# Ledger of designs, part 15: VH-VL binders against a5use3

Target 1, 222 residues: a5use3
Amino acid sequence: MVIHAIVPVKELHRAKQRLARVLDAHERRALSLAMLNDVLVALSYSPVSRIIVIGRDVETGHTARAHGAAFVIDQSAALNDALHQAAADIPDHAAALVAPSDLPLLGAEDVIALTCISGDKPGVAIAPAHDGGTNLLLVSPVVGWTFLFGPDSLTHHIAAARQRHLPVHLLRLPHLERDIDDIDDLIWLAQQPGDTSAQRLARMFLERKGAQLWQSSDMPPH

## First folded at step 3 (VH-VL)

Design n9 (framework fv_acasunlimab)
Fold by ESMFold2-Fast, scan of step 3:
Structure n9 (fold): chain C 222 residues (1-222), chain A 117 residues (1-117), chain B 108 residues (1-108)
Amino acid sequence: as target 1 above (222 residues)
Amino acid sequence: EVQLLEPGGGLVQPGGSLRLSCEASGFTFSDYWMSWVRQAPGKGLEWVSGISYSGGSTFYADSVRGRFTISRDSSKNTLFLQMSSLRAEDTAVYYCAKEYSGYFDYWGQGTLVTVSS
Amino acid sequence: SYVLTQPPSVSVAPGQTARITCGGNNIGSKSVHWYQQKPGQAPVLVVYDDSDRPSGLPERFSGSNSGNTATLTISRVEAGDEADYYCQVWDYSSDHWVFGGGTKLTVL
């Protein structure tokens, strides 16, 4: 299977607004770039033929190129449109792997597991998100596919695959079920095993801002 | 298929109490933040209260703080709003809403609460 | 508390483009969401995170957000687009959701 990875990146000045209670704009930007770095590191060691980062920021482009990824300027304003823009340059026979830029615990072994469960036949493989969304999406081949990321996207992607008579493979990857969106996610990330760029940054924030972070935290998921 | 069903509502005299409920189905209720949003007749939307997926964090608009209590029961997939010390200005259609990554992707049908004598 | 300002009404001819603004101090640093509400119905999400669309919504709906103004744009307007539109942000300084006052879109 030839796989082209697509990593969509939201504009940095708008990133992680739910963390604004405890992180200033520079800290949120740094966190977003650290998570992007972690995703690109994982993909660079994965069985991926090409990595395409689609976004608008100069810093995002710099980070992409530092990892040997292609950088494409997002000409659309919506996530699914940006994904279709990036996928237009993927050969019809090839598979597309969509990986969000905010999965800092992504490892090459996760991508390998997803390709193994998918196999060499046409199909769709998905790693679900905690909230009913889609965190990893592998579509083989990509030609004719419609991206449906957003609310309840797991259900929408499964339906899309079935309408196209493609088998769907679900791979539960607990460490990838949690997007880093809010204070509880940041604390969770800091406590997980590992030493990614985003984890080091999260631990630094927790040490410097501990009282503020814990006061803003919820106790998940009791 | 996501559904938020809001039985309840009704007529209440000023100073009275009423509990609203919102029965969720079609998704894993315990994984999502939930909110209550109200709309007075002919007026705009006003956020009332929100609750985290664990129930450990609750938030209230200034207009209802100390009078309303939001809660949830994950074993019954049900969200509640306990309203006390009701005033005429609390008259509104109350919507429960499911939060997905910081926005409301699904809304209940709305329940009319009328506070008058 | 944080305030979102919307024009009370906007009128547009069928097939033209409607633009509904949402003003707020430094709103470009926040994520803006937009809801459509038709008479007697619950609100429906039409744009989230400034510019993203829910699955199944027409491409005619789009959004932008920069500086002090967010904008909902509806291209090739149809009679069925007549509704009230509300913008929404989370205000971290007060810990609450803030809705704009709403804009009545009339298609003449």
Scores: ipSAE 0.008, ipTM 0.583, lowest interface PAE 8.5, mean pLDDT 87

Design s1 (framework fv_rovalpituzumab)
Fold by ESMFold2-Fast, scan of step 3:
Structure s1 (fold): chain C 222 residues (1-222), chain A 117 residues (1-117), chain B 107 residues (1-107)
Amino acid sequence: as target 1 above (222 residues)
Amino acid sequence: QVQLVQSGAEVKKPGASVKVSCKASGYTFTSYAMNWVRQAPGQGLEWMGWINTYTGKPTYADDFKGRVTMTTDTSTSTAYMELRSLRSDDTAVYYCARDIGYSLDYWGQGTLVTVSS
Amino acid sequence: EIVMTQSPATLSVSPGERATLSCKASQSVSSYVVWYQQKPGQAPRLLIYGASTRATGIPARFSGSGSGTEFTLTISSLQSEDFAVYYCQQYYDWPYTFGQGTKLEIK
C-alpha cells in the first residue's frame, strides 16, 4: 500500500493553552515544535511514501521542510476540513495516515504495526485515544472518506467505516493513547522511557518548574 | 507574478445585491485561502471572512453572516463575494486578498460599491 | 473580538526624519501582528508580518517590533514615497481585526 501521511498542526499560539498557567507562550511554542519534530522523525523512518504537514505558521513550514515533508497552508477553520484539504491530492489508490502533531512517542514501529494489521485490502485501522478519540487513523483507500475527528471520534470513525462496508482494525498502542495536551500529560511524557525532543523539553520544564507543575497536576507526586 | 484582478465599480439601490469577482493569476489558486476586506470611504479596513479555495468552504465574520456568500470557480481561478440586502452603510471599496497563513500578502485593486437611493 | 488601536491618528514629519507608529491590542496577540501601507487610491501593501519580519521587497528602513499587546512600526530616514496611511492587523484570532490607521503626512 502507498501511504501518504497527514500531520495537522494547530497554529502554534493556539496550541497547548491548557498549559498556559505553567508554561509561557515561548515554552508552549517550543514544546509544540519539538513534538512535531518527533512525529516527523518517526514518519520519516516508517513505510509512508510521503508526509504532508498542514498548518499555518512559518516555523511549522520550516520544520516540515527540514524533514523532507510537503507543507500545505491550512485554509480551514476546523480540523476535519484541514484533513479533507490535505487528502485531496492523494492518489485514488493510496491510503492516508492521519498522525496528530502531539504524539511525541510515535515510533516507526507503530506505523509498521498499523499497516500490518490493516493488510493490503480496503479497510480502516485505528489507534484509539484514551478519551474516546482517534490518535492514529489509516484509511485505505482514502478516496471518498469523511474525517470525523472530535469528541467520540473513535465511535464516529468506526460507524463511518461500517457504513461503507470497510473492515475496522483497532490497534491498542498504550504509549500513543495520550496526546500531550495538559499538565498531567506533560508530566507523564517526562516520566516515560525514551529521549525524544519533546521528552527532553518536558524533563527540563519539570526541573525548572516542578513545584508549579505538580501543584497544577491531578497526578500523584513522584 | 501574483495578481488579483477585481470586477468594476457598482452602483446599487438599498435592498439590492452585489457580486464582486476576483480573478487570480501567477500562482496555484487552490493553495491559498482568499480573504475579503472592505473599506468605507475615509475609514479603516474591516475583515468580512475568507474562503478555502480548495474545498469551497467559507468562514464569515459575524457581522456579515446571513447576508454574505463567498464562492470560487477553480476552473477560472476566480473568487466571488456576494453581499445581499444592501444598506447605505455598505458603501465601501471591497478587496480580495490572498491568505498565506500569517498575513495577507497580495491584494486586488478594490471594487467600489456605492449604495444610494 | 480583539480591538486594535493605533496612535497617533496623524503623524506629521519631514523627509529624512524617523517616524514611530504605535499599535495596541486589547489582549495579547503574541507576535501575530501585520503592518500594511496604503497610498491614496491603492490597495494595502504588506510591509511587516510576525511583528518584526519584513516582507520581500520592503526597504530596510521599515522595521517592526513588539509582542503581546504593544507593537511599533519604525520608518527611518523617511522618503517622499513613505507618506501614506499605515494599518496594523492582528492575525491571532477570528475575526481578524485592523487598527483604524495612522496617516503619515509631510510637515
Scores: ipSAE 0.356, ipTM 0.759, lowest interface PAE 3.6, mean pLDDT 90

Design s10 (framework fv_rovalpituzumab)
Fold by ESMFold2-Fast, scan of step 3:
Structure s10 (fold): chain C 222 residues (1-222), chain A 117 residues (1-117), chain B 107 residues (1-107)
Amino acid sequence: as target 1 above (222 residues)
Amino acid sequence: QVQLVQSGAEVKKPGASVKVSCKASGYTFTSYSMNWVRQAPGQGLEWMGWINTYTGNPTYADDFKGRVTMTTDTSTSTAYMELRSLRSDDTAVYYCARDIGYSLDYWGQGTLVTVSS
Amino acid sequence: EIVMTQSPATLSVSPGERATLSCKASQSVSSYVVWYQQKPGQAPRLLIYGASTRATGIPARFSGSGSGTEFTLTISSLQSEDFAVYYCQQYYDWPYTFGQGTKLEIK
């Protein structure tokens, strides 16, 4: 199967607002770009045929192009509309893989596993989020698909697949269950094994702002 | 191709500890969590917990908290389950099983742990 | 915790007949129910996930249905190799819980 990956990126000045108590706008921008870099690295080592980054910031465009990805300017205000915009130019026979830009522990092996359980036949493969959302979505073929990201999106995507008579394959990927959205997520990311761009940056923030981060967290300090 | 091979049967006295191993092959070990499930003779299946193979972080069922430790060695693609302060009612077959999100799709052959004096 | 209750405890049927096994959850588990088959001396084998989807290699005579709190496993045209213990499991929330099993035996 030919797979086009879509990576939606929220406007950087609005990103990671739950971290605003401890990270300034520049630091949140840097974290968002580091996570995007990690996702693009993982996808570049995966069997995807093309990577499409959809966003609005110049820095996002530069990061995308540095990895050989296409950059599409987001004309939408809503995530699902941006995904439909990016998917519009994907060939009719191709699959789409939606990978959010805030999963810095994504690896090429995760993408390979998702494609393997999906197989070569039409179908949908999903890596669920802990909260009932969707963290990875593979739709083959993507033509005619409606993206339904948001609250309870796992349930909505399963229903959409059934409506189209497509089998659904669910794959739990423990390291991808946690989006990096708040202070506890940032501390968790810093403590995980690995050496991604986002992990290096999170560890730097923890070192320089540790007391402030722990004071804002409901996790016990180390 | 996917295989989970567990360590051999163990006989332990009450109060001792046992450590069961589960060696995975045929897939990327860190891409799927590992569950531990036990079955006492003639009884049903009881979930003990799971371990995130990428991070090494375990989650334990309440009945086993304080007595169980789950670990992994990614260099050998092996998961371990250690149960302490063994009682006679811990006599059971212990299984490791791979979690693919919607089911436990591959199971080890089981390890019989007998606790008796 | 979510309690899974299976009935009957034992079902006696003849080869070629149809068997229907019940599994009830103490609260809604949506469609997050899995069925396993276990033969004496063997590890459990995955049969059905998502309440109704057959796992790879599982014969068409096995079918699952249900949602919410009531689930059934149906085995049509029973063959000799189908006589085993069957377990349901919910995957909706932690801790994961299993039913106590239904033993399918020859009349």
Scores: ipSAE 0.000, ipTM 0.420, lowest interface PAE 17.0, mean pLDDT 85

Design s11 (framework fv_rovalpituzumab)
Fold by ESMFold2-Fast, scan of step 3:
Structure s11 (fold): chain C 222 residues (1-222), chain A 117 residues (1-117), chain B 107 residues (1-107)
Amino acid sequence: as target 1 above (222 residues)
Amino acid sequence: QVQLVQSGAEVKKPGASVKVSCKASGYTFTSYDMNWVRQAPGQGLEWMGWINTYTGNPTYADDFKGRVTMTTDTSTSTAYMELRSLRSDDTAVYYCARDIGYSLDYWGQGTLVTVSS
Amino acid sequence: EIVMTQSPATLSVSPGERATLSCKASQSVSSYVVWYQQKPGQAPRLLIYGASTRATGIPARFSGSGSGTEFTLTISSLQSEDFAVYYCQQYYDWPYTFGQGTKLEIK
């Protein structure tokens, strides 16, 4: 299977708005770039033939190119439209892997597992999010596919696959069930095993801003 | 060709409201956000806020919160900026500008709003 | 808010000369700086974004550089149409803020 990975990145100065109450713009930008770096490192060791980063920031483009990824300027207002823009230049019979930029615990072994469960026949493989969304999406072939990320996207992607008579393979990856979007996700990331760039930042933030972070969290501090 | 055409000049009394329009053409309106920036005579540029043209959700600069409302009409590809409780120091040229995430790449011609008592 | 400070306020130069304009941010804005040109009675025109990338249609004589807190716009061989006011802007964080402008005038 020939796989082209697509990594969509939100504008950095607007990223992680749910963290704005505890993290300033510099801290949110640093976190977003650290997570992007972690995702690109994982993909660089994965069986993907090309990585396409789609975003609007010069710094995002620099980070993408530093990892050998192509950078496409996002011409759209919506995530699904950006994904269709990035997918337009993928060869008709190739597969597309959508990996959000905010999964800092992504490893090459996760991508390998997703490709193995998908096999070499047409189909869709999904790693679900904890909230009923889609955190990893592999579509083979990508030609004619409609991206439906958003609330309840897991059910929408399953329905889209069924409409096209494509088998759906679900692979539960607990460490990828949480995209890092809010304060609870940040605290969770800091507490997980590992030493990714984003985890180092999350631990630093928790150490320096712990009281403020826990006060803004739905989780108890101990 | 991308073009942003704004409504004509307005003269208002203190305490009045003004609503400036910005009609977009030459591109898909909802694919780019719209910013509003003003410039007092002989002065520099001041950012007022932006609106997400796809969702209709605005974000306002603190100095204008409570006095400004930004809206869009997707069917006519038009953005609007209404400023209330006008003061003499609101006299300025008001610009709409398209936001591509990393710059404001196209600007309207500007709308002069004069507030005098 | 992030404060953008431009210098000099006015730069007097002759056609054919090199002009260098400065823009300083009160805190690091990485490379999130944009330069605009404004002629009397006209709307601003995008010149440079991402500190150093020329916008489409902008002549090669315009170049930008810098990162963090210090940025420069250079015009290598001034033409008569280049005499205008130049503004820098940061898009690193809200509210977006502009410098006060540098007026480029004929000596």
Scores: ipSAE 0.006, ipTM 0.458, lowest interface PAE 13.7, mean pLDDT 86

Design s12 (framework fv_rovalpituzumab)
Fold by ESMFold2-Fast, scan of step 3:
Structure s12 (fold): chain C 222 residues (1-222), chain A 117 residues (1-117), chain B 107 residues (1-107)
Amino acid sequence: as target 1 above (222 residues)
Amino acid sequence: QVQLVQSGAEVKKPGASVKVSCKASGYTFTSYAMNWVRQAPGQGLEWMGWINTYTGNPTYADDFKGRVTMTTDTSTSTAYMELRSLRSDDTAVYYCARDWGYSLDYWGQGTLVTVSS
Amino acid sequence: EIVMTQSPATLSVSPGERATLSCKASQSVSSYVVWYQQKPGQAPRLLIYGASTRATGIPARFSGSGSGTEFTLTISSLQSEDFAVYYCQQYYDWPYTFGQGTKLEIK
């Protein structure tokens, strides 16, 4: 299976607005880039044949190319449009793997597991998000596929696969069920085992802004 | 057919500013970034920076910091590059070039800017 | 910044011969090298991207290879229209940087 990974990245100045209460614009930008770095590290050690980052910022492009990834400038209005833009240049017989830029605990072994459950035949493999969304999507082949990320996207992607008579393989990866969007996610990330770039940064924020961060959290402090 | 058509040659004195235009046609302007590259007579190519045509956000090479401004007008599918505080060593052909995400693919015909006293 | 160095500066060959042009990066640029052809009075023309992928419309006699720091552009069975200056560019990191060029000329 030839796999082209697509990593969509939101504009950095608009990133992580739910963290604005405790992190300034520079800190949110740094966190977004650290998470992108972590995702690209995982993909670079995975069996993907090519990595395509689609985004709008020079720093996103720099980070992508530093990991050997191609950078495509996102000229689209919405996530699904950006994914279709990036997928347009993928060969028809190749598979596409969509990995969000905000999954800092992604490992190469997760991608390997997803390719293994998908097998060598046409099909769709999904790692679900905790909120009913899709956090990893592998579609083989990508030709004719419509991306449906958004609310309830797990249900929508399963339906799309069934309409195309493609088998669906679900792989539950608890450490990837939580994308980092709000203060509770940031605290959770800091507490997880590991030493990714984003985790180091999250732990630094906890150390420097602990009282403010916990006061803004819906989780009880420990 | 994709075309990038640049403004005509300019002759400037040291200390002046020049603004070069690059009008795109044959594709959706905001779907591709625009780069600016210059070439001094008999010399190689030197990258100056790029602009995201969808957001309008530019990025400049360090050698041009403080002297260059890149802008776009999406209503006319035109990119602009303004270089200030011109020196004699700024004499060059200035190119706009489309960035499709894997390379620069289409180039303007070039604009010769001559800086002489 | 990443420095791109091309060799030779000038290569004199006859039509029908094979030309091999070298491009070296001061640090690894993976496979993110682009080759351009430039004729006098004209803008550069894209030949190859991703070190080895021919751009649309580029004749099969043009081929690229390499990864990391060493890259090669090969033109088999040279034709009269191939005599031009060739530039390599790293597309790995900003600022983008170009080699100084290799001029292909007729003996």
Scores: ipSAE 0.006, ipTM 0.464, lowest interface PAE 13.2, mean pLDDT 87

Design s13 (framework fv_rovalpituzumab)
Fold by ESMFold2-Fast, scan of step 3:
Structure s13 (fold): chain C 222 residues (1-222), chain A 117 residues (1-117), chain B 107 residues (1-107)
Amino acid sequence: as target 1 above (222 residues)
Amino acid sequence: QVQLVQSGAEVKKPGASVKVSCKASGYTFTSYAMNWVRQAPGQGLEWMGWINTYTGNPTYADDFKGRVTMTTDTSTSTAYMELRSLRSDDTAVYYCARDFGYSLDYWGQGTLVTVSS
Amino acid sequence: EIVMTQSPATLSVSPGERATLSCKASQSVSSYVVWYQQKPGQAPRLLIYGASTRATGIPARFSGSGSGTEFTLTISSLQSEDFAVYYCQQYYDWPYTFGQGTKLEIK
C-alpha cells in the first residue's frame, strides 16, 4: 500500500481560540507549530510514502519543508475542501491518511496499527475522536472519496464508505481520542507520559501560568 | 482534460494597460491558485505573482507591485492579469499556470504582448 | 530573494549521449525544485517536481536528483526531441524564482 499523508493546518493567527483566555497569540502559535512538529515526526517514522501539509502560513510551510513534507497553500474556506485540494495530488492507486496537526501524541506505531487493520484490500480505517468525530482517517484508494470532517464525522465517514461498498475498520486509540482544543486538553497533555515538543510547551505554560490556567479549567485543581 | 486557454496577442503603446485572460476547464477552478509568468523575447522565465482562486487574494512579485492587478471570475473559471504603465521592456509572452503545490503543472499557451511606439 | 543559478548556459551534445544539467540555490530549498522543458514557440512543460519525481508522461531517460542547494537534471541517451531549453524553479518560498535556463543543442 502506497500511502500519502495529508496534514491540514488551520491559520495560525486563528488557531486555538478556546485557549485565548490563558495563552496569548504568540503562545498559541508556538503550541500549534509544536504540535505540527510532533505529528510530522511521527509520520516521518511511519510507513507513509509522502507527507502533504496544507496550510496558509509561512511558518507552517517552513516546518513542513524542514521535515521533507510537501507544502500546499490552502485555498479553501472549509477543512473538507482543503483535504480535497490536497488529495488531488495523490495518485489514483494510492491511499490517503488524514492526520490532524493537533494530535501531539501520535506515534509511528499508531499509523502502523491503522494500516495493519486496514490490510491491502480497498477499505477505510478510522481512529475515532472522543466527541464522535474522526481523528485519523485512512482511505484506500482515495480516488473518488468525499471528506466529511466536522460534527458527527465518524457517522458520516462510515456512511460514505458504505455508499462506496468499502469495508470500515475502527481502531480505538485512547491517547489519540483527545485533540488539543481547550485548557483542559492542554492540562491533560502536560500530564501524559512522553516528551514531545507540545508536551514541553504545555508543561512550561502550566509552570508559568499555574493559577490562571487552573482557574480557567473545568477540572478540579487536585 | 485540464486546459488553460489565454486571450490573443495584443499590441500596446507605452503608458497603456493590457489585460490578459486565462480560461480554465477540466478541474475545479477554485481548488488551485493561478500563477502568472512572463518571458521576454530570447530571455528566461520571470514570476509575476499568483492569485488564490478561492478567496480572490493576489500576491505580487516586488518588481510588479503597484503596476499589476490579478483577478478572477469564478462564474466563468477565468483568471485575469492587468499590467499598467507599459514600457517597451514589458514586451513578452505572458503565461498563466496552475499551482499544483510543488509545481506549475498546466500552462496556458501564452499571450504575446508587444509594447511599441 | 532565493536566486537559482543554472550551468552551463549552453550544452552541446550528440544524440545518444548523456546530458547533465546543474541548478544551484542561494540557500537551502530542501527538495522543492521543479524542472521544465521549453521548446521554441511553446509553453514550458513540467518534467520533474520535488527534485526527483517524474511528471506523468515523462520518459524514464529524464531523472532528477539533489537536495538543499545543489540539484541535477540528467537525460540519458538523448533523443532528437530533447533539444530544448531547460529551467529549474524553487517552490520553497515566495517569490518563486527560476534559473536563467540551460540550452541543450545538437553538436
Scores: ipSAE 0.007, ipTM 0.438, lowest interface PAE 12.8, mean pLDDT 86

Design s14 (framework fv_rovalpituzumab)
Fold by ESMFold2-Fast, scan of step 3:
Structure s14 (fold): chain C 222 residues (1-222), chain A 117 residues (1-117), chain B 107 residues (1-107)
Amino acid sequence: as target 1 above (222 residues)
Amino acid sequence: QVQLVQSGAEVKKPGASVKVSCKASGYTFTSYAMNWVRQAPGQGLEWMGWINTYTGNPTYADDFKGRVTMTTDTSTSTAYMELRSLRSDDTAVYYCARDLGYSLDYWGQGTLVTVSS
Amino acid sequence: EIVMTQSPATLSVSPGERATLSCKASQSVSSYVVWYQQKPGQAPRLLIYGASTRATGIPARFSGSGSGTEFTLTISSLQSEDFAVYYCQQYYDWPYTFGQGTKLEIK
């Protein structure tokens, strides 16, 4: 299948507001860009024909171009509208892979596994989030699809697939069940095996701001 | 060459409506949002809202909600701004401007709307 | 809504001199500030975005600086064509808001 990856990126100044108590605006921007870099690295080694980054920031555009990705300026107030905009130029027979910019542990092997479980026939493949959401979504073909990201999006995407008579394939990817959004996610990311750009940055924050991070965490102290 | 060409000046009476057009050329119309900004004589710039040129969904500034409508015609690469229930203090030059996401980089020449009895 | 305040309202300077124009935001807007130049009877022209990046075709004598709440536009060695009204704008949040403008006039 021909796959076009879509990576939506929230405005950098609005991103990671749940981290604002511990990280300043520059640090949150740096984290968001590091995670985007990690996702784009994974996609660049994945069986995708094109990567489309949709966002509004100059830095997001520069990061996209550095990885050979197309940059689309986000004109939308809502994520689903932005995904609809990005998907508009995908050929009718092609598949779309939506990969959020907040999954720094994404690897090419994950994308390969998702494409393998989906097969070469029409269908939907999903890697669920721990909270009932959708963290990876592969739709083949994407023409006529409605994106339903948000609360309980796993249930909504399954229903959308059924309405279109498309089989649904669920793939459990524990390391991708947790998008990095709050202080507990940041601490978890730092503790996971690996050495992605975001992990290096998260570990630096723990070293320099550990007391503030642990005081703000709902996790038990180390 | 990017150009935004607006419709000509209008003179209206209080209570009337006006519809200003903005024809874009030199770029892919649906790749950029279009903003509308007005300027009363001798005064500063006031943002009215923007429209997503791909979806057609507008977002209006609170001061104009209920009496402004922004639309597009993608087949002619034209954006429209209609302002209803005109008051004398709506006398202004109305501009369309292309949105890069981080600045308004190209502006139309402006359309003077005069509201007088 | 974020309020942008420019000062002074009018700045009188001679050609060849340096002009410094100020713009203050009511809350932090990071570096999300844009500067425009407007000449009488013309539409605004983009000068600087991201607080400090010159737009294409803008002469090197124009420079911007600042972050957070305090921003400055500097014009070194003023030319006759630089006498105009200058506006700052924040693009940090909707609604977009502009300063009231600083009129640069010949002394």
Scores: ipSAE 0.367, ipTM 0.764, lowest interface PAE 3.7, mean pLDDT 90

Design s15 (framework fv_rovalpituzumab)
Fold by ESMFold2-Fast, scan of step 3:
Structure s15 (fold): chain C 222 residues (1-222), chain A 117 residues (1-117), chain B 107 residues (1-107)
Amino acid sequence: as target 1 above (222 residues)
Amino acid sequence: QVQLVQSGAEVKKPGASVKVSCKASGYTFTSYAMNWVRQAPGQGLEWMGWINTYTGNPTYADDFKGRVTMTTDTSTSTAYMELRSLRSDDTAVYYCARDYGYSLDYWGQGTLVTVSS
Amino acid sequence: EIVMTQSPATLSVSPGERATLSCKASQSVSSYVVWYQQKPGQAPRLLIYGASTRATGIPARFSGSGSGTEFTLTISSLQSEDFAVYYCQQYYDWPYTFGQGTKLEIK
């Protein structure tokens, strides 16, 4: 299977607005870029043939190129349109892997596991999100596919696969069920095993802003 | 080289519609969004909207919603902007401009649309 | 919408002098500001993007600075071809908005 990974990146100034109560704009940009770096590192050691980053920031483009990834300028108001735009350059018989830029615990082994469960025949493999969404989506081949990310996207992607008579493979990856979006996610990330760029940054924020982070958290005190 | 070539000047009566074209060359048309910006005589620049050239989906500024339609013809690498229900204060030079992600890097030469009775 | 305000409306300076043009946003736009130069009868020309990065082919005498709500375009040793109208634009949020322009004229 020839796989082209698509990593969509929201504009950095819009990213992680739920963290604005505790992190300033510079800190949120640094976190977003650290997570993107972690995702690109994982993909670079995975069996993907090419990485396509789609976004609108100069820094995002620089980060993509530093990892040997192609950078596509996002023309879209919505995520699904951006994914369709990025998929335009993928050969019809190749597979597409959509990996969000905010999964800093992604490892090459996760991508390998997803490709292994999918096999060498047409099909769809999904790593679900904790909220009923889709965190990793592998579609083989990508030609004719419609991306349906958003609320309940797991259900929508399964339905889309079935309508196309494609087998669906679900692979539960607990460490990838939680994308980093709010203060509770940031605290969780800092507490997980590992030492990715984003984890080091999250731990630094916890040390420097711990009381403020916990005050702003929706998690009960433990 | 990148070029954006627009259609010629138009004179319209109030209530009419105008459709301005912008033909792109020197790059892959569907790789960059096309913006439309106008400038009334002696005034500044006003953003009207943009169109995703790959999906064909437009996004319009609130002041133009209901009166503007942006489209593309990918076979000719041409973007179009149609403005309806013209008023005298729609008299302006209308520009197409390529969206580079963080700037409008190439602009058409402009199309003067004059609305008078 | 985000309102961009430029000052002064007109700046009169002599060749060889330094010109400083201001642009203020009604709310923080981070560094998402672009500067354009427009000469009479011509389309705008990209000068600076990301508040401080010169576009390809733009002379070193042009420099941009600022972040948040206050931005500056500086032209060090003014040349005769620099007398034009300058516009700032934010691309932080839709709709994109432009300042009203600063006209740079010979004193």
Scores: ipSAE 0.090, ipTM 0.668, lowest interface PAE 5.2, mean pLDDT 89

